# VHH binders against Flagellar brake protein YcgR (ycgR): the designs that were tried, part 15

Target 1, 263 residues: Flagellar brake protein YcgR (ycgR), of Thauera aminoaromatica (c4kar8)
Amino acid sequence: MAELSTPSPASPAPLDGGRGDELEKFTLRGARQILQLLQDLITHRGLITAHTGGGHSFMTAVLKVDEERGRVVLDPSPDPQANRRALAAPRLTCVTQLDGIRIQFPLVGLGEGQDKGRPALFAPLPAEMLRLQRREFYRLQVPLAHELSCLLKAEDLARKPVEVSARVIDIGAGGVAVVVPTGAAEFVIGGTLPACRLALPDGEPIELDLEVRNLNRQTQRNGTEQLRVGLRFAALPRAADTRIQRYIFKTERALNAKARGGL

## First folded at step 11 (VHH)

Design S3 (from P147 with E104D)
Fold by OpenDDE, fold request of step 12:
Structure S3 (fold): chain B 263 residues (1-263), chain A 121 residues (1-121)
Amino acid sequence: as target 1 above (263 residues)
Amino acid sequence: QVQLVESGGGMVQPGGSLRLSCAASGFTFSTYAMSWVRRAPGKGPEWVSYISPLGGSTSYADSVKGRFTISRDNAKNTLYLQMNSLKPEDTALYYCARDLDYWDSGRFDIWGQGTQVTVSS
């Protein structure tokens, strides 16, 4: 009976630093605000996905905020290997959701210990917490099983029109990230790809214009190079926006249910 | 409806073993810390063991340390207590309880009906 290794949720792509100024608006750095948000996570019993790097993550929770000692107490994983990875990581990227708002924060200096005889993980309070209030900045990691695709209308090096079927790896209200084979087309940051087609599971493909916002070359585990392309929705009809939002909501709900041990 | 239902109690001889189960329903089990509490005849409630939401943190009363093991299966919404090397002093009604807080309090907001454990020669 092959234990279906639940595909480890792909490490949230680092929020591309290019929107630095906009991201700052959603970044909490005040000590009181940080403490309050962490306390809110406790109050609402928010589970956290802690990413350790290398595509590894584990589920945790904030058990306590120790203001006096300036530290957060985390629930260790029941998997000793996950804890070892966490402790070896120079940084944890913690991701959670509270009231539909994505929260992301780094933890550095993770250690293990005991508090009142209870084993726990300890970290200094985060220096910053990102609260993504705008739905436009939230990106859902698309489950591999959904096989979302986007037909890109692009050009090759000779400026000849080409169509490239790209796998969608994340989706939000403002755009998608896709992966394409290296050399499949030429992409220019700031360039527009007109009349592309986004395929969602719930109906006919959505025709839309896309703007190239970022390019990142990635090497897969198998050594194959691929190009990650970040795309903004340049012109999205209202009906299409509604469909995308519905898909995101439905998928998030399903993922959260699964994470909570729901069937 | 929020409910906890204990099972697995019974009569055993000193030195014997029992495994208690607690089935949880009506709430998101995986997001709560859980405890076992027991009440012996004529005595007040005694905390026995604690387990964190994800199960990475456990603790025990000194009276049961080294003999009892708390565990949970979040996929099955079930809490367990493995009891080994049972003693007559372990005779009690055992309750599954939902912890109100994760860490600082021995406060509980939901209780099961309890399962009787009797250790006698």
Scores: ipSAE 0.883, ipTM 0.956, lowest interface PAE 0.4, mean pLDDT 89
Fold by ESMFold2, fold request of step 12:
Structure S3 (fold): chain B 263 residues (1-263), chain A 121 residues (1-121)
Amino acid sequence: as target 1 above (263 residues)
Amino acid sequence: QVQLVESGGGMVQPGGSLRLSCAASGFTFSTYAMSWVRRAPGKGPEWVSYISPLGGSTSYADSVKGRFTISRDNAKNTLYLQMNSLKPEDTALYYCARDLDYWDSGRFDIWGQGTQVTVSS
């Protein structure tokens, strides 16, 4: 029998850089909005995980926004090694959550010093802050029993049309991830697959254009190689978006009810 | 209910040491900066020491620098003050105080009844 899933760690990981283009529309760049969001973290006593690279992180908090000097004041770690790593890092990736809102921002130019006779870490105000509602970063892991599929209209190596029926492994507001046999088609990152068909349980398949965002080769237990293809929805019609969100909502509720009923 | 309970006070000769403790309950201790404040007989309150929410930043009044050390154990919801090289002028009622501000300090909303420290020859 399979082991129970491991609980989530207390320190949230940064969002993947491969999602950067998709996340741009949720990125705040206005000085006033950035100042207000940082102040909200102080007001609501948000604790922050600061990632220094190499798999290292430390807990911190924004202690003050110093508007006059254009900087943030951070709580140093009581561990001197963590402070040294932070000061040596070219960039801190700060991640936190506030009332179901995920917040992520970079800090560059971190320095140490004192303010009001108190040691602290200092950095210029971030030039950008990512602010996501839960629904904007959630990816439903599609249950295998649903057998959700997407018909891809792709090309082979000779650029001839091929159709590939791909199993959908996850789905969110912005796209799907699928698996196909290695060699079933030629995929290029940035390439567009027009007029693909996403099969949902209700109604007719959805016709949509997909953009290839990432590729990952995987080996199955039987030794067969598969290609994981990350696909972004192009201009998604509102009706299609509504159907996708309904599927995600219903499936999530069903999975949550099953998890609560188990002992 | 929100509570702060100080302990560890007592009588000590000059040059001696004491360790004060403050047990916190009823709130998320690790999200608050904390301070020690003291009142000597016939005097007003005097801020003694500050510690940041995660414990990485501390500061002290000039009168106690080099002799007192503030610390916290967030897993045990406890604030400490280690007092070394005690002087008669350190005689006071010592309070643990919760700070509403992370950095600009001065809005203490909760403190306990205090613990008496008496330094006499």
Scores: ipSAE 0.555, ipTM 0.841, lowest interface PAE 1.6, mean pLDDT 86
Fold by OpenDDE, look of step 11:
Structure S3 (fold): chain B 263 residues (1-263), chain A 121 residues (1-121)
Amino acid sequence: as target 1 above (263 residues)
Amino acid sequence: QVQLVESGGGMVQPGGSLRLSCAASGFTFSTYAMSWVRRAPGKGPEWVSYISPLGGSTSYADSVKGRFTISRDNAKNTLYLQMNSLKPEDTALYYCARDLDYWDSGRFDIWGQGTQVTVSS
């Protein structure tokens, strides 16, 4: 019985530099910004896929940012061959995600050494870091247990008005992402959905207008197709904004507390 | 609930070997550095060994260097300490601890209940 090697989750491929102009606005080059982002990776314990080229990669983490020496300390692979490849590579392409935002940065001049008797990989601080923040505002991933929903007033393929109850998967000050069954309604990017109803746990639904900003079809593991709809708040009353902000803040605190072991 | 549970302790003769295990639960084990700490009778806690999140970096106290080996299986959420050439001075309660920071802090935020190791003739 051949043990079907569960395919290692496909390491997200590095973004090819060909989209250079579009990515420039998401590229950080400021020393302070770079240091902060690296520190954030440490704080949030972000694992990094380091690509060495030739289709090879290994998992690592930023263990320390050494500002005095202008270098990052990386966790070596437990695989000596991976480390050899890394050291031989002219450039590492590091890819990770923080709060749903893709982060990509190059490391050049990788070396091995020890700090305080601990083996590590060392590299100079990256000259640039790509942070693909598509959204102006932080979005909270909504816990499934909250059952946050949005009633969308949309049209079907026949342009007949339909109401679709959508699960909210993330929420921010600027909008929500929802999941709807495929074929439930027709959505047009740039289109407005008037008089929708966002249900928060703390009271009556909030009536608001939503603008469709993104559509992404996703196939679930069970083969079911779902449509992810990114929606912007077109007009948000101040009271509604306050409620949304309160919910986000409360939920974030709870999640952080849970992550810290319930202290 | 975040929890660490040590096992594998016991009584051995000088020169003997033991393998300690620590089962982690309630957190993403692969994203934390881990350590072993021991407490001998009448003494304060002594750091024994460190391992990085992915296991590529390890360190040891001078007292155990060359005799002890720390390792981890992230798929099993388990930390290990192989102890060889045990000495009476290694007699202690051994704790598994989660490092608060990856590198310099020497601070721990989660501890197990410990497993007793006794080295006696």
Scores: ipSAE 0.861, ipTM 0.949, lowest interface PAE 0.5, mean pLDDT 89
Fold by OpenDDE, fold request of step 12:
Structure S3 (fold): chain B 263 residues (1-263), chain A 121 residues (1-121)
Amino acid sequence: as target 1 above (263 residues)
Amino acid sequence: QVQLVESGGGMVQPGGSLRLSCAASGFTFSTYAMSWVRRAPGKGPEWVSYISPLGGSTSYADSVKGRFTISRDNAKNTLYLQMNSLKPEDTALYYCARDLDYWDSGRFDIWGQGTQVTVSS
């Protein structure tokens, strides 16, 4: 009975940088964001596959983020050959996953040393980190306290233009779900709502076109009927997309911190 | 349930050797830094050795440096301490401990029951 060697979880291959333009929107370049994400890797005990090139990789972990010195401390491999390859490589491509999100970042200028008598690999903080959320399927449940709203430009039952302020209940890279009072407006699946305004906490409302994708009537516990409207972003400017992604990221982080007892 | 179970302790003559083992269960062992801590009779806990999650980084107390070697087998969820050139002052209850943090911490959140090491002539 050949013991089926459970295939070592296939080290996630680095994403080829060739899709540069598409990945730019998922690339973090802010120093604070980078520091936070690295810290999150520590907090969540995320193991990292470090690719050295030539098909070689080794497992590592971020042991420390040294903000003062502007460096990341990595766990050396127990394999001396892997460490030699890492040190000889002009660039490490680090790949990991956190909460279903793929994280990829380069490290340049890797060196070996010790801190407090502990051997480690050291590298300057990455200039960028790629955070790939499977956007198409992820919807952040918006905390009630955030009071996100979307001003919908729609028509009433008489086809008269009306503006409806809708509460946003979930948000993703592709759209929002909102709740509106029943009868506030008429929505048609596949219809476009032009020049709507999505209000985020971080600044001025975002003007955008929305496409109605689904309609669900919901009865609240109090007997009040509401209409849940699923809306797709029909045309989202890059700047708006960035703001939305930032909001989602920040909110998810906060929620996760709270769930872990970080109060 | 998270658990650490030490073994391998015993009585040895000065200059002898022992190998301690610590079996970990109930958590992802490979994602935690681990330490050995000892407590001699009438003394407080003394940190002995540290090992990083993947085992690439190790450190030792000055009192055991050059004599003790910490290692781990993540596939077996086991921590080891090879102790050579044992001295009477190494007599203690040895604990396996899970480090709360990867770096710069002497904090531990999980402890084993300990294994007794006695070095006597």
Scores: ipSAE 0.874, ipTM 0.957, lowest interface PAE 0.4, mean pLDDT 90

Design S3 (from P147 with E104D)
Fold by ESMFold2, look of step 11:
Structure S3 (fold): chain B 263 residues (1-263), chain A 121 residues (1-121)
Amino acid sequence: as target 1 above (263 residues)
Amino acid sequence: QVQLVESGGGMVQPGGSLRLSCAASGFTFSTYAMSWVRRAPGKGPEWVSYISPLGGSTSYADSVKGRFTISRDNAKNTLYLQMNSLKPEDTALYYCARDLDYWDSGRFDIWGQGTQVTVSS
């Protein structure tokens, strides 16, 4: 049997579209920048996960950037069904990494054909490419034992102020996800929650404004209904960012040590 | 160490078939395009076939098109060449070659030692 390497972490799913404005500062739109980044993927042999919708994806690679024709040449899948899904999709969401930097870009207008007698998939150059350092896309899953919390300054359904102590389930450089009991407050996507307090172990709680980015109803194993609320940090002071990154680093180190030495 | 090892060559009559294998080790096989190249007696190298890194695109020299099929199994780090309807002109030492370029082939940096294919009645 052929020798297999240890599996690397799977490419993460496309970033939530509701993060678009917070990600704008990492978005490349210049034609020369886009051409150079695509060429860097070729040079560094980046493999790409192309998402076709409906939870489907396939592996591909940029085989060539054809600047004269304004298109990219992609490796078709050896699976014909994956190719059919890709050609039927209104857009592909391509996700990859380059030297620890996450790269995500859309391709529209995908077609098939031949070049140099070789079949390939073709698409116009993307109009934008997202280029993120790890800290800009990573979300730590907060261990339950930490009981990390965020005090939310929200409103109930009657528009009256309420304070909700919410458990933080994940945390990253750009925000947190929390759970609250269904009905504890009204959350509106795009709404702001001013003067919330994020409690980290290494100091005083962080005062910050939060913006609601997504809402998902969840049923716990015991049948309890809860609401998962995705929250974006407003402009995050450097000191607060540093404290959040320190928490993430410390927690990752502790979790990795347990995985190596635990059962 | 980076290594390519060909096998599956031998003597066959015209019209016969052979299947060549190339075992790759010491590098990430799935991130390279691969080719088969052959060297007939007294001749220089002749490109035979190409396959893209993930296996979705193949191409062939006109002299072998329709008779040869290139494939790869990235889980097994193995490249294959199925050769059907063999002709005396196919007699050569066959090499698998690692292609430095994904698409604009012709820059092969690593070669195997080759496997001999002889087509003679």
Scores: ipSAE 0.552, ipTM 0.843, lowest interface PAE 1.6, mean pLDDT 87
Fold by ESMFold2, fold request of step 12:
Structure S3 (fold): chain B 263 residues (1-263), chain A 121 residues (1-121)
Amino acid sequence: as target 1 above (263 residues)
Amino acid sequence: QVQLVESGGGMVQPGGSLRLSCAASGFTFSTYAMSWVRRAPGKGPEWVSYISPLGGSTSYADSVKGRFTISRDNAKNTLYLQMNSLKPEDTALYYCARDLDYWDSGRFDIWGQGTQVTVSS
């Protein structure tokens, strides 16, 4: 049964705030939804990593949801220094997983006290909770043998149209990262590349619009300059989304089976 | 499969001390609150002490406050009860109990066999 487990980070880090607009649709803000999700953490005995800033964190758990007082009861750390850091932090960023679903939420106004003669940490109910299925945060590293490519319709330095065939290095539900030779085209963060074509192994290329989200220049060991371009899918059709998710699922299963020496 | 094994009991004179241990196996110890419960001769079970899953919160019955200290070592899957200033009234069979409730101590699903503590001259 250990062979069926996927490796995962021992201390899951908070998701990057730079994806804030993209994550908003997965953010729960209704009081009923928040109470139910917190109760699910109690029922399933979820352990929580609470990040206090400066690279510090401590393990905790939701012991109780006190709906009448509008607060959550947390297990304090047995380490007094961890408790002091938590109480001094302007907010805690709590991260956990429940049945493969990633959950992240802020707690502000953390205080210490007692309830039923038991010391605990208390905070008002969070105003929001992020709830993500695996497919919504996972990025598959594309095997070289698949030769996944994306035809980009961009502009050169002189603002003339160019088509660039870019190798896809990773792919997820929200976009791809590609590599192009430096100078093959000019990219602007926030710019839109209409009518690009993503070539998946199973069928015709997908036509889609892409938005440039990040650029990273790199010099390879042989001195060659390349540009890593992070691209977001704009208005992805449902059929295209299904094909992308199926590719990711099948590829990951194949890679996991190969790593275990079986098929 | 799931097992709790208490040890460390014995005979002690009034005012003495004992340290009880409880070895846990067959489950993820760190995700359960734990309690000590005792049963004196001719009496029903009496809750003694509670400790939260990660060990940051404890509580005690009034009869033992200030004399007993509950602790846990999640790396060793072991629960402890340090008993000081023992009285004849503490004579009982002491059980380690797994608590299904994180905060309210109303549902114990697994118990050990118990370890006898006898306080007499």
Scores: ipSAE 0.518, ipTM 0.823, lowest interface PAE 1.7, mean pLDDT 86
Fold by ESMFold2, fold request of step 12:
Structure S3 (fold): chain B 263 residues (1-263), chain A 121 residues (1-121)
Amino acid sequence: as target 1 above (263 residues)
Amino acid sequence: QVQLVESGGGMVQPGGSLRLSCAASGFTFSTYAMSWVRRAPGKGPEWVSYISPLGGSTSYADSVKGRFTISRDNAKNTLYLQMNSLKPEDTALYYCARDLDYWDSGRFDIWGQGTQVTVSS
């Protein structure tokens, strides 16, 4: 008899929160929507990573939605310490993915008890659930053959304008990560790089403003130092957004075809 | 191909112990609740024990409570039943069963072949 497969595993970490108002359009707050999404987790057998804070987490599942009592029933951990951490936490941040959809929701007021003589964890229904389509959290690893680059309008050590052509290593709906030689420019976390130019393979470069979000030093195989710069799109025009999404979609289709042997 | 294979049955004296195992393959074991069910001679099926998908919740029929312990090792895709203080009434064919319903048990879709437990002097 054929196996009925379950959805993909839960995402390992909560979203960092960056621009919380930007995520509001993906946040469900209606009671009916929340109940349906919780029921979808049960139907698809979604496993959930419950984060208790301090880098601790445990695996769980929604076993039942108890509409009459307004609560969810969660699978306790077989590890008693994980259960104690969960019960002591002021909130759990629950994260999972179903069919490329990221789902994240808080549970507050977690309690321990029994239902049908079976031990379980209980919490009131969440007041909100974040539901993101794959395109809204996905980062494409850019193939080297595409030679995707971004011209950065930055400053050198002397605070003078410098233009740096940076290789794009990943790209998503909200930004890019690039690499530059160490010392090519000075970057400040939170700083803005106006009028940069992102070169996509099809069409003219996109002019856009970028915000520096993270910096990470890397040592290459040949021993050279380079800097990984995480950049967020500021005020991205709709046309630019559409071109970026199109590039991601087409590139991933091509990569999937190669993985299946359809080169 | 989805399979459940029970083992560990045998003959034992009253008061003895046995450990049953159930090897699961062909499906994502950790996303299913599991049960042990038994069929005694001349009787219909009797639910014995339940374990939740991640192993944090267990329950037992009153007839075995305090004597039997269900457990699972999701890394090895294996379900267990430790049976202590066995009685002649425990003589049955024991089945490992996959539960379609996470919490409100009663819809078992896949069963193993069973392993015989015989308790006699």
Scores: ipSAE 0.525, ipTM 0.828, lowest interface PAE 1.6, mean pLDDT 86
Fold by OpenDDE, look of step 15:
Structure S3 (fold): chain B 263 residues (1-263), chain A 121 residues (1-121)
Amino acid sequence: as target 1 above (263 residues)
Amino acid sequence: QVQLVESGGGMVQPGGSLRLSCAASGFTFSTYAMSWVRRAPGKGPEWVSYISPLGGSTSYADSVKGRFTISRDNAKNTLYLQMNSLKPEDTALYYCARDLDYWDSGRFDIWGQGTQVTVSS
C-alpha cells in the first residue's frame, strides 16, 4: 500500500519583490516630510478614513500636529462606539486624498485625552506615509522658471548622432514631455534614446534611457513650430527615481502654497 | 458665496430654553471647525462654544458649561446650539462663526448676521 505522499501545498509564490520596491518609492520616512504632509492635510482640510480592522472605519481629521510632543491630534468620532474600536485597535490604517493623490499611513498607540478642555484622540507621529501617485496619470506641469531640460541623444534624418537640448514641460513618475525644435532630430515612436540626461534643479543631471511614446507637432502663438515628444523612462536608477519624486513633491507643494497666496 | 445664517433666537423667560440654528452655504461645511460667539449690549464679543469638523470634539465657556450644547449636522450643513436654563446674563446677539483653524486659534474668518436672544421676566 504505497502511501501517496500528498504533494505539500506549493508555498505561495514570494510576493514579487518588485511590488515592495515600488511601494518604497512612494513611502515617506523622513520626519520633516511626514510633518509637512500632515500639516498639508490640515491646511487643505483633508478628511481621513481611519480603518480600525474587522471592516470598521470612521471619519476623522488631523486637528493639530504637536511637534514638541511628537504626536498627532485627531478629531474623535461623534460615535462613541467607533472611538472605542479605535482605541482597542493595535493599529489604525488612515486613508485620505490630497490633490488627487492617495495618502495612506499607519497610526499606532492611539489614546484619548483632552487639550485645553477639548476631547481628542492622540497618536504618535507616523513612522511612514505612503503617497500613491498613479504613475500613469499624474504629470506635474513644470514651471517655466525651473528651466528643466533634457539632453536627448537622438539621430538626424541622415542617422547621424545628434544631441538635442529639450525643455521639459511636464514630468511624472513614468516619464517626461519635452519640446524640441522642429527638425532637430528624427524621433520614432517606440524607439529608445539611450544615455539621455535629465537636468533637475537640485543637482547633477540624471542619466537615463528614454522611450519615445508620443509625437505631437504644436504651433506656438508666435507661429513657431515645435515638436512635443512624450518620453517614458525606460531604465531609471532607484536613486534617480527618488530625486524625481522629490522634485515633483517639492514643486507641487510650492505651487499649492502660491495658489493659496502664501508666496 | 460663503454665508452663515443664524435663526432660532427670541424672547424667553429665565429658566427657559432655546435652540439656535446656523445654516452654512458656499463652502464644504464638514471640513471646518465652527463656533458660537455672543455679544451682549455694551460688552465685547464672548466665545461661547466650539465644535470640531466631524463633531467629536466640543468645548464651552465656563459661563455656559452644563447648560449649552453645541452640535452639528454635516449632511444638512447646519450648526446648532441648544440653550437650557437660560439666564438674563445670556441676553445677547448670538453669532455663528467659522473657525480659521482647527485647533487653538480662536480666530474666525466668516460670521453670520446674528440672532437675538433675550432672557427677561
Scores: ipSAE 0.877, ipTM 0.949, lowest interface PAE 0.5, mean pLDDT 89

